# Designs tried in a protein design chat: miniprotein binders against Phosphatase IMPL1, chloroplastic (IMPL1). Part 3

Target 1, 311 residues: Phosphatase IMPL1, chloroplastic (IMPL1), of Arabidopsis thaliana (Mouse-ear cress) (q94f00)
Amino acid sequence: VLSEVSDQTRYPRIGAKTTGTISPAHLLEVVELAAKTGAEVVMEAVNKPRNITYKGLSDLVTDTDKASEAAILEVVKKNFSDHLILGEEGGIIGDSSSDYLWCIDPLDGTTNFAHGYPSFAVSVGVLYRGNPAAASVVEFVGGPMCWNTRTFSATAGGGALCNGQKIHVSKTDAVERALLITGFGYEHDDAWSTNMELFKEFTDVSRGVRRLGAAAVDMCHVALGIAESYWEYRLKPWDMAAGVLIVEEAGGAVTRMDGGKFSVFDRSVLVSNGVLHPKLLERIAPATENLKSKGIDFSLWFKPEDYHTEL

## First folded at step 14 (miniprotein)

Design Y3 (from X6 with K11R Y51W)
Fold by ESMFold2, fold request of step 15:
Structure Y3 (fold): chain B 311 residues (1-311), chain A 97 residues (1-97)
Amino acid sequence: as target 1 above (311 residues)
Amino acid sequence: MTPEELQRQARELMERAYYLDRQGDYEEALELYIEAIELLLQALRLETDPWERRYIARRIEIYMQRAARLLEIIGDPETAKQLLDEARQLIEEARKS
């Protein structure tokens, strides 16, 4: 009964069925500690000058990324010395025989961070045997002269929180009243041009489509109920692992853009408030199938070779 | 007790408080968070390594934020505000150790 509980049995769940030998409460504390510790590094950097040389700005971004990742890794290793870690800046480290894989984006939205545009985050997710088990995203809000953060978190089966408050996706049931979000990568291939067509078409039929520049933030906004959907081709595991669990635990739906069961190692993602998911797929799924027919590769990627999954 | 033993005991209390909170047993959850915070404050006073001190301080902040949320739910928002102010002060001090 949908009216009594947010049930998305229509689409397969993507969160882990168990957190294994480590309790949900324990994993939740560590993902929050890790994300907040990385965010402390980013917060120290948000007021540094941006009207400097291009090289100076590039060094600021790179140094902040690396320092945030190092801080996150220290927290994870202090608590779990044998876990496998996959990070945007540091690659793969740890014991590949571990059931736990940490997917870390130490600064989601680097262009926005470089400009001081207030849409970037620290994103930390942990998978248990390939499925998201716990997640935290620390979002930067406000902007220059007004910087602040808020913390999103979730455990598989435990619901989603923002600053300790339970959150839920929106109830919007018509695309013409929906606020949508998408993103574009740097590669201007057939997937990119297809998404430009989707962008154009959805701006005609919705309240608008945003291209904000931070995948983890966009997913958290769907989970918070202030946007109805987010989609993007070719995101990496560290871009998606935390956000997808937070959306699902907020009562949303998560699939590939072809409508199939999502894995963190997939090359497409569609998240939504659930009720709009079938309507969005009516246009998005055929576009994605057309890309497959053109030979665009949607096979799993970035999965560590020896990492055991139940996918 | 060592800082490590105090932190382990605080985590055990936090795990119990987490499940009480999810059951709606807010006053019991709050009491366990307060006990856990007291153990972490004791661990912080004993700890000398700057990194470990910042780590413990961050744990205290998280538990204080959870306790403050419970205080708001049970109708004591003034104490919740005081606790959040203490958490901010604690973080600022720990960063200078």
Scores: ipSAE 0.789, ipTM 0.926, lowest interface PAE 1.1, mean pLDDT 91
Fold by OpenDDE base, fold request of step 15:
Structure Y3 (fold): chain B 311 residues (1-311), chain A 97 residues (1-97)
Amino acid sequence: as target 1 above (311 residues)
Amino acid sequence: MTPEELQRQARELMERAYYLDRQGDYEEALELYIEAIELLLQALRLETDPWERRYIARRIEIYMQRAARLLEIIGDPETAKQLLDEARQLIEEARKS
């Protein structure tokens, strides 16, 4: 009886094989602590009135992003003063000789936050030599008058958790029964147009495609098993670093949209429950290869100079 | 012992507990998490800086959540719920200080 090699073996693991001198437990504690600390700042801001001028709203978003990132950085630096940090707002901070790179999105889903629309998140991931080692995402759920949070976390080889409970991707094996998720960047170019066509196609053949507007949240929803897949072009490392690990540790698959081995520095990502991954690639990979053939850049980006990686 | 030394010792216990949990030694892991929490509670009682107090309280919450999961696994969901309630209360108190 040939043991059906679980579909999990079809794609290279993206999680770190080792965590170096720092234990997975310690990394996990600090990513959870950092994300929760940033989330406290966001929670204070989310209760502020949104019926303000456009400028006032823009200022609120910017101030919240900066304050959340500062709070996260204080926690990271308290524990690991020599680690490299890649933040959305702060850029690159620390020693490039470090094997550890913290990827921080202090507020994923700024548009959702601005409108008081669920959901958005604080996302903290730490890489060891370019591979995710630990991750935490604090999702803001509910909406006005009922804001709450749930915390996703994972370590490489440690499984994925939501509020301390073990989570798993769904077992849905048919696209027609799947709830899918995608996102769109602000640039309406060929990549945007291609993804809009994918959105149309998958909307036609699935239970639906959600466009939530927070990449880390979308990945966590796949990890939670309430959605079967998420894909997007041109995400930054801080958008993806935590979420991809959480999906993989929940039993999902992570690749580039062309089906290639994924790095957090790639310009495309496809995450799924694993079972649907080949079927999704049948549509997504040709579309992505077509973009590559048109000369769209899919080279690694936002990789810190001199940061050592074992990709 | 200083608050810093107590926190260091709590981390060492937590790291061992995490390993034991992964091995399926849930009862032993739980004991170590409880000991770690006790050390952090002691650190919190000694700490006067508001930022450090919040930091310690958040660490306690994380350890209590991990311990609560273990309590559920070993078949004591009532104690797990109590521990989670205590964790929430502790965080709320730390935010008000």
Scores: ipSAE 0.862, ipTM 0.951, lowest interface PAE 0.5, mean pLDDT 94
Fold by OpenDDE base, fold request of step 15:
Structure Y3 (fold): chain B 311 residues (1-311), chain A 97 residues (1-97)
Amino acid sequence: as target 1 above (311 residues)
Amino acid sequence: MTPEELQRQARELMERAYYLDRQGDYEEALELYIEAIELLLQALRLETDPWERRYIARRIEIYMQRAARLLEIIGDPETAKQLLDEARQLIEEARKS
């Protein structure tokens, strides 16, 4: 009986090998508490009218982001007053000497939220020395008249869960049968143009490419097995920290878009069901190397200067 | 015991339960989660601060969800469903406080 060597061994694991002095169980509890607490704030805002002025809508988004982040920070600080925090709105807060870095997106998919379009999420990930240790993503699903949530969570080496049930990436082994996901930033430069060409190519050869608009959600959909892959340029650490761990713990693969070892501080990510990962890289890696040759910056970014990492 | 001490003891039980679950000791893990939930319920009864009450209620919900998964694994889906319903009710009650 040839043991099916699970293709999981082909790419370096991104999850933390250890969680230091704090148990994985404790980290998991706090990331779930934090994400769910932020999600309560978002849920209160989701039913507010959207037929307002553009300024009023912008204010609603900003107020919701800030209120969600504040609620998340209260939970984190209650448990770990000395941990470092990297939030989208608040920036860097806490002791830079900490081995723990919390990456918080209080509202991933702000455009979707503004329009009442499914989906968007609250995303909380905690790193130990730069590697994801625990993660939780609360996705808002359904839309107007039927809003609901589902909660994704993972620990390094502990598996991935959705609403408490174990989840796995799909077994789809052919690109022509795959549903793929990508995203686009706001800058319409060479990276944007390159990803538009990738979008065109993969739309031609697959069952389709979705442009959902929330990175953490997109990764969770890969982990759930309803999509086979997601890739994007120039995501921030708070966009990726939770979702990449959830994919890996669901049995997926995580790399840079050039196929290199991934860090949450990288400017490109490719996640997949593992089995399709080589086939995806055959197209994505050359395109990314071409961008590098044009002088596009792919150096690590948004890494706190004094934060100790074992990358 | 103070609400803080009860919450600390509940966390210690939860950490042990999590380890047992990973080892496949589902019945023993379930017992520890139930005991942890009981301690948190005691903490909730003693707590008067609205924010702290919501925080404790959310911890109870998480532990109940974990216990419900274990109940499903050991072949008691009916009790799992009941526990999930209780968790939802508890959160809704705490939100109104």
Scores: ipSAE 0.865, ipTM 0.952, lowest interface PAE 0.5, mean pLDDT 94
Fold by ESMFold2, look of step 14:
Structure Y3 (fold): chain B 311 residues (1-311), chain A 97 residues (1-97)
Amino acid sequence: as target 1 above (311 residues)
Amino acid sequence: MTPEELQRQARELMERAYYLDRQGDYEEALELYIEAIELLLQALRLETDPWERRYIARRIEIYMQRAARLLEIIGDPETAKQLLDEARQLIEEARKS
C-alpha cells in the first residue's frame, strides 16, 4: 500500500494514489527504458557540428527531437499498446479510453541542445487518471568533449532516485540563502512581464535566480537539493509531468503559482524544497492572482478531450 | 522458452526485488535481480531481431545498475563497478548488432 501521507501537509500530493492494474515497479521500468532509449538518440547527436547554416542547425534539432520521440513511442507501445500518449512532436495518439496518459518531451531544452549548452533532457512521465504515477528524466551534463548523462526516476509513493541513489530536496529555510530557477516563454505577454519582475525581485533577495532553459532539468535540480525552487508560467504537460513527480518524491512541494493544487494540465507550476514554499508563495501567489484579475487564462489546457481524470 | 517468456519471468522477479529493495532487504533483492538478469541474458542470446535485442540489453543494463547499487550498500563496490562495466559492454554490443 502506498502511503498517502505527504511531508508537506499544507499542499495536496500530486502523485497518483494507485497505479491501477500495472504495478509501480512495471511502470518505473518502462519510463526508465523509454527515457534512456530517447536519450541514446540525443547522445548520438550531441557532438554533431553546430557551426553550420541556421537551416542545418534547425534540421538537426528537429530531426533529433522527432527521432527521440519515435524511439520513446516504440518502447511505450511495445509495453502498452492501448495507452494514450501526448507528445510534443507527435501530438495525441493511442486509446482515449485508457486510464494511462504518457507525457513525453523527447528533447527538453532545444535551444541549449542547439548551442551545446549542457542543460537539456529527455522527459517521460505517465499519469494514472490524471495524476503522475511514474517518471524518468535523463539529463545531459558535461558539455562538448565530455558529454554524459544522469537518470532521475520516481514512482508515486516510492521516492526519487538519481542513478539509483535516493535523493532529497535541500533543507534551506531562508530565501536569502536559496538558489532559485525560473524560465520564460517566447511570447512577451503579461505573464512574461510579471515573471520578469519576479525574476528581478527574487534576484535581489536570494543567492540568485537561474534561467537555465530546460524545465525538466530545473525540477530535477530542485529534487537533487542543489537548487531550492523552480517556477514558470505556461508550460505544457510534457514539460512538467515527470519533473513534478520527481520533486514531490524527493520530499519537495508542488503547486500552481497561485498556491492551488497542481495538475499537469495547469498553466503554472511552483516546485520547491517545501520549507520555502509558503515564503515563495507570499510574493508569487499575489502576482499570479493579479494576472487572473487582468483576464489571463489559467484554465486547464492540452488535456485530451476524452481522457478520464480524477482532477 | 521463448525470449518473451524469459522476459516475462524476469519482470516478475524484478517486481519482487523492487519491493524487497524498498523494505531494506537488500541481500534478497540482489539475489532476485541477479536471477532476473540471468533470464534476460538468456533471452538476449535467443533473440534475433535487432530492435528486440537492443530493448532486452537496455533492460539488462537497468537491472545491473540496480544490482550494482545494492552491492555498494552491502559493501562490495568492486563487484558493483565490474557489473556496471559489463552493462556498458552489453549496450555497446547490442547497438552494433
Scores: ipSAE 0.782, ipTM 0.923, lowest interface PAE 1.0, mean pLDDT 91

Design Y3 (from X6 with K11R Y51W)
Fold by OpenDDE base, fold request of step 15:
Formats: sequence, structure tokens, C-alpha cells
Structure Y3 (fold): chain B 311 residues (1-311), chain A 97 residues (1-97)
Amino acid sequence: as target 1 above (311 residues)
Amino acid sequence: MTPEELQRQARELMERAYYLDRQGDYEEALELYIEAIELLLQALRLETDPWERRYIARRIEIYMQRAARLLEIIGDPETAKQLLDEARQLIEEARKS
């Protein structure tokens, strides 16, 4: 009887071991409140006409991002006035002496939002000493005339939920049967070219590779078990902080693209259903090591100065 | 009791309920969530500020969703569905105010 060594033991867990003085339940409530509050702002904007000038569309995106972030910040500050915040638009706000860092993407998938293309999300994650403690992602689904949302949430060691239902990664154990996801940044450099080659290779050997355009959504789809993996270079902490916890708590694996221990401040991420993770790394890790050998910077980035971490 | 004190007490109950849920004490967790929801509903009735009313309504929705999951686990999916419908209605009403 080959003991099914639960694949959960192969990679270091990224979730916080403790949440300090604040309970996981309280953190979870506030991340859900914050994400839902931001999502209400986005929902009001999503029904606005897109048949406007390019400038008007750009203004709509910018105004929605800022208004969503402001609404999220209001909820966070109401509960935790002394916590550190890292927002996409607002930058670093609060006391750097705090063990808690809120990573906020008020609108993940701005291009999708601009076009009215599904999906995009509001993403809120809170770190305790650099490790994700609680997370919520509100995904916008459907499209014009049928916009709806679903809410993903997790706590470290608490499992992952979608609309209150427990979710789990898939059990797909063959790449040939897997649906994979990746993304591409705006810089068309060596990292972009390397990921294009990975996209080609995995498109050849899998059921397909999706390029959705919203990192938090992509991770939630892995956590939901409708996709087997997602990887991308040069995501920001606010792109990843919520989604990586949701994947791990859904029973998935999270690493760097070189297979190393992941931090939300890393410049590469690979998430999967766990069982496929080694097979994915057989291709992804050598490609990433090649980039490192060329002098591409993979050092930690967007870590607030003086923020204490136990990575 | 003030709306603020009611909200504080509701949070304390929610934290206990969350712990009980993780321990597999689903019935006791459910009771505490229901009590917390009742306190928040009382806070909502007393609250006059539109922003605070929406904030309380969103808290109620979250607790109702958690309670609904517990109801499903303990084998009462009908009551779970009713609670989810009430949560949706409450949020819709709060958005119109």
C-alpha cells in the first residue's frame, strides 16, 4: 500500500504560522469587508458606457481604481489605523513598525475592465510578518448584460472558500490533461520572451494555456480546480498576496518559478494543484535559471522599508 | 447599548464561532453566529449614518453566509438557502438607502 504521501509536504507553506494579536477570524472579516466594499465601487462603474473616447475610457479606469482603493482603505483604517498598507495606486501608507501589511489591488485586470471583458477582480490580502494571513478576491464574471461576482476567501490554515463553499484544487496528474494559465507584463524583454517560449511549449503538450489578464483571478481559478496551474514573472505583491494564499488553502502548491520558497515580494510565481508542480518545474525552472544567469534581477522588490518579515 | 458596542459584541461572538467551526463544533458555532447577527441587526436599526449602515449590512451578510455554510454541514440546506436570500435582500436594501 504505497502511502499517498500528501503532496502538501513537498513545498514550504507560504501562509502565516500565526496572526499575532489579531485573530484569523477578525482578519478574514475585514479582508472580505474591504474587498466587497471595493467591488461595489467597481460594480457601479462596470455598467457605465464603454463607447466613449479613449481619454474618457482611461479616465474611467483611473477613477474606478482610485475610488475602489479609497473605499478599501476606509474599511481597513476603520478597523486597523496603525497597520501598514501597500496599494497599487496609493503606494505605502501607515506605520512601518506594524507586523501587518495590507496588499491591495483595487482593480486587477484593468484592460479587461476597460473592454468589459470577463474577468477582473478586487484583491485584498493581509500579511503577518511578510506571510499571507488572510485573503479575499472578488471576481467579476459574466460580461455586459450579465455582470455578477463571486467571492474567494482564505485564512492561513483555515481552508479556501468560494461564496462560502469550501473549494479544492483539481486532482489532474497529467500535463496532457491540464488546462494551464499564464500572464505577460508590459515589458517585452528577456523575461517576456522566455515566458512566450514556455507558453509555446505548454500549449504544445497540454489541453491549452489561457491568457486571461488578471493574476488574482487566475490563481482563484486554480484554487477552484477549473485550471491546474498559473505562472507569471514580475507580478507585484498586491497582484499575488491574496491569490497565493487562496491556492495554498485550496490544497495547491506555491513556489517561485525556479522552485524556490516563495514570498509575495518575489519576481516570479508558480501556483498549481500540487500534483503537477514537479512536472511543471521540469520546464519552468531551467528557463528561470537561464534568466538569472543572464543577470535578470530576481531579488525581492516592493518590500516596504523597515517592514519586519519572517520569510 | 450603542451601535458601536453592539458591533463589538458581535465580533467577539464571531471570533468564538470561527474557532468552534474549526474544531468541528458546528451547532454551537451556528448559535453564536445567529446571536451575532441579531446584535448587528439591532445596531443597524439604531444607526442613522448611511455609510455606517452599509458597513453593518455587509458584516451581517458575511455572518449570514458563514451561518448558511454551517446549516448545510449540519443537514439543513433549506434554512441555509433562506438565510442566503435574506442576506441578498439586506444588501440590496442597504444600497438603496
Scores: ipSAE 0.865, ipTM 0.951, lowest interface PAE 0.5, mean pLDDT 94
Fold by ESMFold2, fold request of step 15:
Structure Y3 (fold): chain B 311 residues (1-311), chain A 97 residues (1-97)
Amino acid sequence: as target 1 above (311 residues)
Amino acid sequence: MTPEELQRQARELMERAYYLDRQGDYEEALELYIEAIELLLQALRLETDPWERRYIARRIEIYMQRAARLLEIIGDPETAKQLLDEARQLIEEARKS
């Protein structure tokens, strides 16, 4: 009998143990269909003018986000009328006791989208009893004059794919050879200041730290093996649900930034190629514990009270 | 058969193809994907609602992309390219409805 935890990662798996009454193949088709349908809306918008008034650009972002969300939800509801949707304020949309909760970011990287900077995505994840069961992320690449997409997908226990091909995290085993990614929220508090110091320190010891501006994209780059790690404080469930499953199914490790077992409802995430995870935590975990000693809570936030989980 | 019945049957074939693919039975998986695509093409020809047509076309595209990857694995990249081109055209045609 083999251990549930992979010896190579040394960290508990975060994906669902089963997809429940809906098969992995069925969930995978619907998450891909939903993400691609939302991405079609976004693709139609990428060629619209951006040298207009700031109000016009802000309306474009808002209108695109809403249209992408509506298109995604139409697909989900057509296939699963009783499934629950996580709302923007953390409440449950739906009046059933379904075990399935959809965490959707219809436009991840809105600042990048507004500027035409080629790092944004549609991110669709579905949880089974609180754990990621299936995921798809459609990433926008290329930029003005050459927009394109690639589609990441995963099911719990099924591996990770990019455009239908199996992917795996990198095998880089030294921080000195690693390309790292982080992000910053708009709250310039102690967590922000701590992460600025982590950013500075890691630029001294790695091949570089990127601040690209789209959490789902950053995690997919780790899963693809072109970056070694990504971390960020204060993300929301829809920022993380799809990406964390894709990283895990690509052979990576997923934890909180204090090294604890990750839940989609937590407020910190560290993903990596696995082998580097302990080395990254040597600096990241103490910094995170220091923040917790100041009264900042990074665990089980945004968990809806009325959604049953196995967490 | 109605478009709904054809789509249900196509999903059943896709589910079997998914597991055959994971087992490395690429040729048998490909045969089931092709049959599922044909059922979805029949559903698309019968469907008149623009939203439903775009939905079916997107499903066909996904299955064609999976079939194209299997064709590359078994050594037929020219047919894989043709399938991907057909999928792109199908999506464009469904948008005009």
Scores: ipSAE 0.789, ipTM 0.928, lowest interface PAE 1.0, mean pLDDT 90

